# VH-VL binders against q9lj97: the designs that were tried, part 37

Target 1, 262 residues: q9lj97
Amino acid sequence: MSQEEQPKRPQEPVTYGDVFEVSGELADKPIAPEDANMMQAAETRVFGHTQKGGAAAVMQSAATANKRGGFVHPGDTTDLAAERGVTVAQTDVPGARVTTEFVGGQVVGQYVEPRPVATAAAMEAEVVGLSLQSAITIGEALEATVQTAGNKPVDQSDAAAIQAAEVRACGTNVIAPGGIAASAQSAANHNATIDRDEDKIKLIDVLAGATGKLAADKAVTRQDAEGVVSAELRNNPNLSTHPGGVAASITAAARLNERADI
Below, E stands for the ipSAE of ESMFold2; O stands for the ipSAE of OpenDDE; V2 stands for 0.75 times the mean of E and O plus 0.25 times the DockQ between their complexes.

## First folded at step 19 (VH-VL; framework fv_masavibart)

Design z5 (at its last look DockQ between E and O 0.14; V2 from the best seeds 0.00; counts 0 for: pae E 11.5 > 2, placed apart)
Fold by ESMFold2, look of step 19:
Structure z5 (fold): chain C 262 residues (1-262), chain A 118 residues (1-118), chain B 110 residues (1-110)
Amino acid sequence: as target 1 above (262 residues)
Amino acid sequence: QVQLVESGGGVVQPGRSLRLSCAASGFTFRSYYMYWVRQAPGKGLEWVAVISYDGRNKYYADSVKGRFTISRDNSKNTLYLQMNSLRTEDTAVYYCARTGTYWYFDLWGQGTLVTVSS
Amino acid sequence: QSALTQPASVSGSPGQSITISCTGTSSDVGGYDYVSWYQQHPGKAPKLMIYDVSDRPSGVSNRFSGSKSGNTASLTISGLQSEDEADYYCSSYTSDSTYVFGGGTKLTVL
């Protein structure tokens, strides 16, 4: 007597390639329960908690589905995760902390957490000893805008100001594909089709990691600030700059650099 | 015509070795976890070993760890159990089994008897 | 490395209902919803009757039902028939990432 056909199960496992932009052997591997546990532990070590909706949560959901489907055993780990590891690394860059999550040497998650750059105002307020200070760069001033106007929706005046800043930082009037100016212009164009501010792309989305995205950088000068202010003004229907915005941050940096004779 | 067929059982003396085979047909063997489960005469079921679909992950009951080795050949649709250093308490019918929906054992072979006696 | 506890035997008359218990701990039956039940006739391989505590595979009669309360899972067979006479085993996933079977229950009908 042959056994009866059992209830249908999921036809295929959830693989790393189904949920992450990965390649090679890893892309075809079912997400295993111990892979997910290792990522949860790594996220907890770094953040003090798991990231809601992050890589560990996605892996746990996939591993649970794979367990119920009979594709993995509760104690399984993927060979690439066992051999090459599951890691979470943090890198500090000016104005941001970048967290990158790896499985088997491949990126499965990346998070940019803005951190305050020492702003021109903050440095001016911290006076105790000698007046010798490091020069503030255009990239650093752009990242400082994240702290003062990061939730502002990107508009055309912001895009123009950012373009003027990037051109001056790099010493060329050629707009690099994938640069900050290109991203800001795309965000401004996209936002023009969106009615609710909550749904718009914000300055933080464009300016976080600005120093890492610029092809070159330089100390902010008075002439740089005048150019950025001019660009923001001419591209605003009210012929004004935004308080705490791009032009304001560049101007503050220029003033501090001038006082330090840098 | 989905089935599992075990072979390789027999009578052996303690300390000897046997290799069991399980031939799978009628389903995509390489997509399933495979198990060995044994049953001593007149006794209950005991899980013995499990192997993942790609052979990467293997697990053993404490009673057989270090003596038994599970393996598979997906090109031949065959599961194996290498049983070394056999003991009288290893006397049992050995079943191979497949996981089904929610990875419980939804398909079993008819079993092969291993008798270990001096 | 514990077995799940089942009664050694139960009996009932045709048409009656019976219940077979399967008692574990908070580390297996009580902690997870991965309990399954198998029917085994003499000389035959086991057959899956219930998985995930209460789910039936296609082709298994709705006379078979499963439930759980605390550390105890139960298999209920209603409308007993002579072909239900068999050995019944429960199984559970454990917190040690292993599986454990119950000792088995012999069901006698008539």
Scores: ipSAE 0.000, ipTM 0.402, lowest interface PAE 11.5, mean pLDDT 79
Fold by OpenDDE, look of step 19:
Structure z5 (fold): chain C 262 residues (1-262), chain A 118 residues (1-118), chain B 110 residues (1-110)
Amino acid sequence: as target 1 above (262 residues)
Amino acid sequence: QVQLVESGGGVVQPGRSLRLSCAASGFTFRSYYMYWVRQAPGKGLEWVAVISYDGRNKYYADSVKGRFTISRDNSKNTLYLQMNSLRTEDTAVYYCARTGTYWYFDLWGQGTLVTVSS
Amino acid sequence: QSALTQPASVSGSPGQSITISCTGTSSDVGGYDYVSWYQQHPGKAPKLMIYDVSDRPSGVSNRFSGSKSGNTASLTISGLQSEDEADYYCSSYTSDSTYVFGGGTKLTVL
């Protein structure tokens, strides 16, 4: 094979920061073959197989490139992966199973699998006539979004909006593991790896039963709506809110609460 | 100037121990895999040991496995080779070397002579 | 670990072209492009002459060239000069994650 036909070898190592949203020391570490092997083993243990396009596959590809470039030895392990571990954990939340993948304590992958909530009762969500007697809560507004945009694939703007809503409902910036915000973010990340919309996680999968998924809830205020709208806009390349989406629902709730003098 | 300088060589009796050092200068030491390569008098080159960037991963030739220990101190830009249970066949000039971007030795020290004799 | 096979010696006259072969197995030279060549003068450290089968480091004369066919790598020195008289070693990364060197070739300039 002429020198011209040889694939160009990488000039720099593929680091964790190149392929994952990680920070700190880990971000600068070249991905090592044994790291990838550990992830592969962890995925296999949890899923029964490695995930297509999952963290293990990405890490294997990166490690292979690094070997080709002479940046890592075939038997190498990073200190962070070795010391802090490579793990895959599953958490069941109402309506979904969330799988999170970790390297050295940082998230490198997340998957949300919708689980049918066996309770038949959710279908008869009778339009409980909003008897104007109680203020609409953030949780209720999120659930209402299912009716207007339930079939929408979850994207980053949705996830941001949902996170903003949760933060305002709970009064904390900490994303709770297994919470609605975490689920939404996982869904958005997952959907980004899927080409077909029909195979993507939908808002209904995340927001169904939102009132029960929130650690705390409160009546929607105008300020809450503004915050959620801002979050959605900042994470939407089109700088628009989705009609009937999360921000729209929260805004509608805020308006209704204002009219009711609640 | 980019360079490697070995030290610690000498004459020792069989069964004794010796520690070699290699001082690196002129480059980012922590960014390179480092190697020890030896050459017996009038003989060819033999790979001895390799250590990764952070010192986490170490590999040895079968001929020295269990007797030699490679280590590094990145804060001092220094590579080490602890040689225990030395044998006459360990007699050689010991070179420290680094690998470049790919799997080649682009920088060598001038070597330090280790003589194991009764 | 078995050394890569090189001829013990080669010779040439000034101005001539000579080739040194390095033969391995599919687990080293044949399996990877991690072949490098080193020049060593008496009492001196080895110097990298060729890496990645055919690439030259900066400062190395274009008279030195490398190639590979099957399990055999080759170093060619064109326009032979007296200063080229030295020992030449090939090296390869192996499938067991080690380096292996050839036995060395003594080049004599007649």
Scores: ipSAE 0.687, ipTM 0.877, lowest interface PAE 0.8, mean pLDDT 88
ESMFold2 (binder alone), look of step 19: mean pLDDT 91; pTM 0.924

Design z6 (at its last look DockQ between E and O 0.24; V2 from the best seeds 0.00; counts 0 for: pae E 8.1 > 2)
Fold by OpenDDE, look of step 19:
Structure z6 (fold): chain C 262 residues (1-262), chain A 118 residues (1-118), chain B 110 residues (1-110)
Amino acid sequence: as target 1 above (262 residues)
Amino acid sequence: QVQLVESGGGVVQPGRSLRLSCAASGFTFSRYYMYWVRQAPGKGLEWVAVISYDGRNKYYADSVKGRFTISRDNSKNTLYLQMNSLRTEDTAVYYCARQGYYWYFDLWGQGTLVTVSS
Amino acid sequence: QSALTQPASVSGSPGQSITISCTGTSSDVGDYNYVHWYQQHPGKAPKLMIYDVSDRPSGVSNRFSGSKSGNTASLTISGLQSEDEADYYCSSYTSDSTLVFGGGTKLTVL
């Protein structure tokens, strides 16, 4: 009688840190059933339904596993979820609606929905003649990417590059809710679930107005370009940068700044 | 040594209150759900109350709900059971038990006898 | 609370093998492998003997084994010894999120 190897039961609970990019005390907390229920309710309130593969679904799965393992009980809630809340918030940005999901004040999910930019008049892209006199900033380089690769669907490599750019611009590794990096990551995640490229979120949807979306900005340096290139490459299965893409734009900006001795 | 030690049992009259304690040692107390399980004389095992790691979540058997309160002090590695409005049917040996993985009790105290009699 | 059903008593001679059954419903023993067995000697606390149907804690004799078929879990004690005389309880976690114990089985070694 082949002792059917009982599936190796988890020896440890599924924590928030296991499934989400969270830090601090929350990261070590087992996901509780009532936490998941709160998220489900919040998603339903905002979207009218739970999101497939969304935070609520992930939390439910984790909580179920934890319950099976005896790590949590059916009625359990975490202190952080109970005290600080489980919330889903929507913010409208130019060209998109961003939905952010929070547990205890930390982001556990983000969704970007493209909104048709009402054709306001062709603001004549005044080719702001890069007056040779000022150094090109990371924000400006990101905006320039819209012109060269604006119609490219956002993928994980783009998101990584944009995140690297934002980190370098702002000097912080913390992804700001509703920031460009967060939006890009959400777009990439969303696009992974979409079959048709025409229905995917494009770089233009994320990077338009990048200079105004960054909490801080700085002149592009060679080191910045190297960091962004590295991020894009690490997250591209082809180990290449996209021509005219984020890394390419930042690199170009860095070169220009060097030539201008700025 | 990993152990649980109950105390606080005794003889009380119906309607009175009693507080049980369970001292834990030899393990990280705050990482475990803790139970009170009782056994009436000559009878089987019955869970009474359970408390989560941080004491936030508490659950009670219907037979004791509203009368008993489970609590814990993780700084003292101690589990408590406040028993109010005691009844004759509450007469039992009360065990504290540690819940292991997958809903089994891997550690038991020696038990403390509570006798409720007129 | 749906109690797990155990025989009230079982007996055997030294050296024999005996089996104690624990029968639940499809919503408890049948659905999950959350069946555990405890041994209790008179005046002593219960001791975990088997967990997760068939797993044995460290320090427990290999004479004790567990199995499950359908809605019935079984504890088998081989090579019965006088020291095995005790009460045995099964437990399970039910689908309605309730921990339940069996009624207990008194094992007598003849």
Scores: ipSAE 0.828, ipTM 0.927, lowest interface PAE 0.6, mean pLDDT 88
Fold by ESMFold2, look of step 19:
Structure z6 (fold): chain C 262 residues (1-262), chain A 118 residues (1-118), chain B 110 residues (1-110)
Amino acid sequence: as target 1 above (262 residues)
Amino acid sequence: QVQLVESGGGVVQPGRSLRLSCAASGFTFSRYYMYWVRQAPGKGLEWVAVISYDGRNKYYADSVKGRFTISRDNSKNTLYLQMNSLRTEDTAVYYCARQGYYWYFDLWGQGTLVTVSS
Amino acid sequence: QSALTQPASVSGSPGQSITISCTGTSSDVGDYNYVHWYQQHPGKAPKLMIYDVSDRPSGVSNRFSGSKSGNTASLTISGLQSEDEADYYCSSYTSDSTLVFGGGTKLTVL
């Protein structure tokens, strides 16, 4: 017999993939009430309050909807949140404080708070006899590449080097959408289809203003330079770095910073 | 056919233990929260325990907390209730039930009788 | 404290309509649509008749309907038949993660 009157089945739960740009196992997990509580606690511990419209608020709304729909119970937590953590990390750099929020090792929120600290830092440095500009940052080294190789077409080795630099500057292992690494990768992919170099996207188009485009920044270290060089090498068909390129500029900055520390 | 079948009921003395099983068939067992609900002779329905679809989250009625343990084996499509330190008040028909959306039970087993007496 | 209250019994004649009430609090009934109704014949497992106050699962006769007003949900059975003679339970899920059942109503068909 044909079915009579029945309502459609209830909607599915709100998952992490519905709300955040996450992948893998986490994307399919319903947002659970204890996950949201853990994020709210982590935000409160770091900020002294929850962020309006931030990850904790979004998770709380999703978890409430899931609870009302019968998809989760009030005490539920996901395995990834329980086992791999819900954390909030802050990185302080000159000019900015960057906060990154994680669930199960994946970014669900990032906040850049501009912090004009030059005056205060300059005053403290003068008291102890230090120059604020004695350390070159990753952002400054990337901008220096504009001066030495700005007209070079962006290729995959450049994109890899820029990604390694941005990851190290920001203290995170994930690529932020709209960051300079994302721009460089897009440029490299585009350029692979272009025959004439004049029509290709150049390093200047990606790296100009890098200090202002980075979510966070730090002084270049030897370890940073080694990582950036390694990334450029592994992603160059010739297994070499470009003279005056990204790796070269980061390496030069690291060497200058080492001399300044002596 | 979509069904739940309980087993493991019987007559036991107070203070003893008993393990109930519920075999599921005809549906994807691992996608559902599962309940144990009991009914004392001549009385109404009382929920006992619930377990999440992956077994991670478990909840108990106050009357059984600390004495009963709910578990599941999704590879065998089986729900369990371990009942320790049984009391005469635990005498009931025990049903397993599948939770549908919005907190209703759309599938019940036939029940298995547990009698706790001297 | 907050329990779902049902009348102990209700009766009706074949062909007529009857209503069974289920009264709770705003957190159990009033503010939410999580009231469900189960039919239980003697010696049988409960069967879901109405969910979400008024929705009918596949295979349940349209003689069964549900409604809610304030803190009281109602199950209405029209065209009463002898096979409708059974115990009827309402249930709800509270915001404190507690499943609650009503005490049950025995329906007698005269």
Scores: ipSAE 0.029, ipTM 0.468, lowest interface PAE 8.1, mean pLDDT 80
ESMFold2 (binder alone), look of step 19: mean pLDDT 90; pTM 0.918

## First folded at step 20 (VH-VL)

Design k1 (framework fv_masavibart; at its last fold request DockQ between E and O 0.37; V2 from the best seeds 0.00; counts 0 for: pae E 4.8 > 2)
Fold by ESMFold2, look of step 20:
Structure k1 (fold): chain C 262 residues (1-262), chain A 118 residues (1-118), chain B 110 residues (1-110)
Amino acid sequence: as target 1 above (262 residues)
Amino acid sequence: QVQLVESGGGVVQPGRSLRLSCAASGFTFSSYYMYWVRQAPGKGLEWVAVISYDGRNKYYADSVKGRFTISRDNSKNTLYLQMNSLRTEDTAVYYCARQGRYWYFDLWGQGTLVTVSS
Amino acid sequence: QSALTQPASVSGSPGQSITISCTGTSSDVGGYDYVSWYQQHPGKAPKLMIYDVSDRPSGVSNRFSGSKSGNTASLTISGLQSEDEADYYCSSYTSDSTLVFGGGTKLTVL
């Protein structure tokens, strides 16, 4: 008899319908290892890197579980992925680039990326011979909150503000497991059961590295700040924003970005 | 009765071909990964080929790649092994085996003998 | 194809307890709980005796038990009987491929 702890064994395959809003035949298909590899390759071709918390990462995690459970073998692909493809498409619209990810013709991820303001603005300024400070992004403002309120325990108003910020930065309702908004909500729920503040999860634990954790990012606008402030207010029993907190940092970034137009 | 029954074994010369069949009964054949596993006389077990439940994904041991082809017909509940360019080292009893829920074989056929000799 | 290491033979007297080892690596036996054991009498097909390290299929005597420690799995047969004389094979999931078998162990009942 082994003295080692026995890990929980997967009992059913993880299907596309378990992790994505998809329908029909695809919804019942186990996510296969080669399907995940095809998405990783497609994301790399389009972005130059894989997306953290994105469709490829979710597919790889599911495929790994399916392989452990004997539901798929290494190198397996589904017929839908092989025949209908795994693709990443980008479309430029006014003020943004929309990226849509497909498996078998169905959307499994969608991201909205603002035009790179620092790059485009810097190029315009260099052509004219002017200096320009880089615009502050939502991710950078979230990281700035670490410096001003990093030791604050995460509460529900923080989680709501972070979710509003992430949605605006990424432009998608798809929140991968382990995303910033999901982490913040989990931290808030956990902290509600903790008596001592020193034992609580802090904003630094959720927001450190936010620029690298967001699936997409954009320059902070006044409307972004209004949305984040509203979310923090609605979810704070004190009906106020936290000084130096998420909403305050986003608002400050928006104001700095707006003054750079002058 | 849940069972697997192999057929098509025989004696052939090197370089010739054989086709093995495995008839499945008493279970939903199309829900399982299926294997061919062989055993040379007096030797151990060696998996040879595996095929996914829908027939799309196929894998082979290095010793048979390019020479053997696994296939299945789910409408006939039958697994196949096409064995081309046979060699004397392919002499073995060939079993079909059903993969269980995880990583084990819960059902085996009786085996069919393939003898490759000059 | 990698093989799991089993002793070539083992023997015991009726009524004794014997153990057959199956040694792999962290990529198979050590890394996962997907070890199975098969009994094969001469001229017969293999029969599943143990799966998932220690689970016993219906109809298999509780004299057969399985365990694992580190990279080594073990099949223990208690109350040895003459009908237990057979070849025994272990098998494991491997992260590099689908499955691997051990080389087999011939059990002789004296």
Scores: ipSAE 0.246, ipTM 0.655, lowest interface PAE 4.5, mean pLDDT 83
Fold by OpenDDE, fold request of step 21:
Structure k1 (fold): chain C 262 residues (1-262), chain A 118 residues (1-118), chain B 110 residues (1-110)
Amino acid sequence: as target 1 above (262 residues)
Amino acid sequence: QVQLVESGGGVVQPGRSLRLSCAASGFTFSSYYMYWVRQAPGKGLEWVAVISYDGRNKYYADSVKGRFTISRDNSKNTLYLQMNSLRTEDTAVYYCARQGRYWYFDLWGQGTLVTVSS
Amino acid sequence: QSALTQPASVSGSPGQSITISCTGTSSDVGGYDYVSWYQQHPGKAPKLMIYDVSDRPSGVSNRFSGSKSGNTASLTISGLQSEDEADYYCSSYTSDSTLVFGGGTKLTVL
């Protein structure tokens, strides 16, 4: 093959940050072949096949490019992927199934499939041939965040987002003592004093059982999502929302509710 | 000056261990895949081991797998080769080499001789 | 691991052009040809002479050139000089990114 016919060699490695909305150390890591393979395997396990245009496909392409560029070797894996895993997880929330793809604990893909909410009322309606879908609530969306970002250390942006969510859910600006907002803020403050991420309080520690921790709950609206997104952004020095994080989850819920005309 | 300097070679008996070092200077050591390549007396070049930038990934020739361990200390700009259970056929000049921008060796050390003999 | 095949020896007179072949380079990394050539004088470390089939590092004489046809790469040395007497090794990374060296070619300048 002549040089003219050869594929272009990348001048720089394709990193996770180039193709995914990831941050931190992972963002700067070249995508490695085994990382891609792990994702492919994970997708296959969950979906029965690799998703077209999904994370696995993107990673494979990137890894191939990186290999061509000599940035990675066959068999290479990133420490983050190896240590923290490459996973695909599905979470059922009222009205939807959310599939989230993770590399090293960071979201690299998310799919939402609307599903009928089997509420007691829906069961009765189903008997009547009526499919009643229940709207996803703020509490449910927060709980869903555990699946997508549960291992993320709680920071100020998370705390702000959670607070915004709670306020929206409860219809009050008063932070309830012992509520999830208070807990999140405490966690964020604590984490600021901790150097090692592994020792920090994670979102799972705060948001697990969020539905039961809220004094009140409501269906997520677009306005709610906007409020939560705004809160997260204002408190993130990067002026971004965390993929699969609180704001992202609320936003996803809002979209689902809108689509369901709920 | 951009250079690699091997050390640690010597004469050892079969079954013994030896640790080679390669000191890198003049470049960002942590940005390169590093290799050990050896050359038996009067013979050709043979790949021995490779280690990734951060030391996460290591690969070995079948001839040394299970006996040799490649490692690196990026803080010291040093590549290592721990050689255990040495055999007479391991006798060679051992070179450390840097992978260039792509798939070639653009920098070689002067090598260190390892002689395994009874 | 597939080995690259080189002639054991080649010779030429000063001023002549000689070519060293390296066969078995059909496997490419990601569809790209990665063939490199190294010169090694007795008692010295190998020196990169050609990379990526035909590219020449800075400081290497333009008398050295590389090419590839099919699965055979070639190193050509034009205007042969006495200092060119050395061993020459080709190297390639195969499609599975396995590093392989040729057996080496001893070049004698007559």
Scores: ipSAE 0.869, ipTM 0.947, lowest interface PAE 0.5, mean pLDDT 90
ESMFold2 (binder alone), look of step 20: mean pLDDT 94; pTM 0.954
OpenDDE, look of step 20: ipSAE 0.846; ipTM 0.938
ESMFold2, fold request of step 21: ipSAE 0.131, 0.212, 0.160; ipTM 0.609, 0.640, 0.611
ESMFold2 (binder alone), fold request of step 21: mean pLDDT 94, 94, 94; pTM 0.956, 0.955, 0.954
OpenDDE, fold request of step 21: ipSAE 0.855, 0.857; ipTM 0.941, 0.942

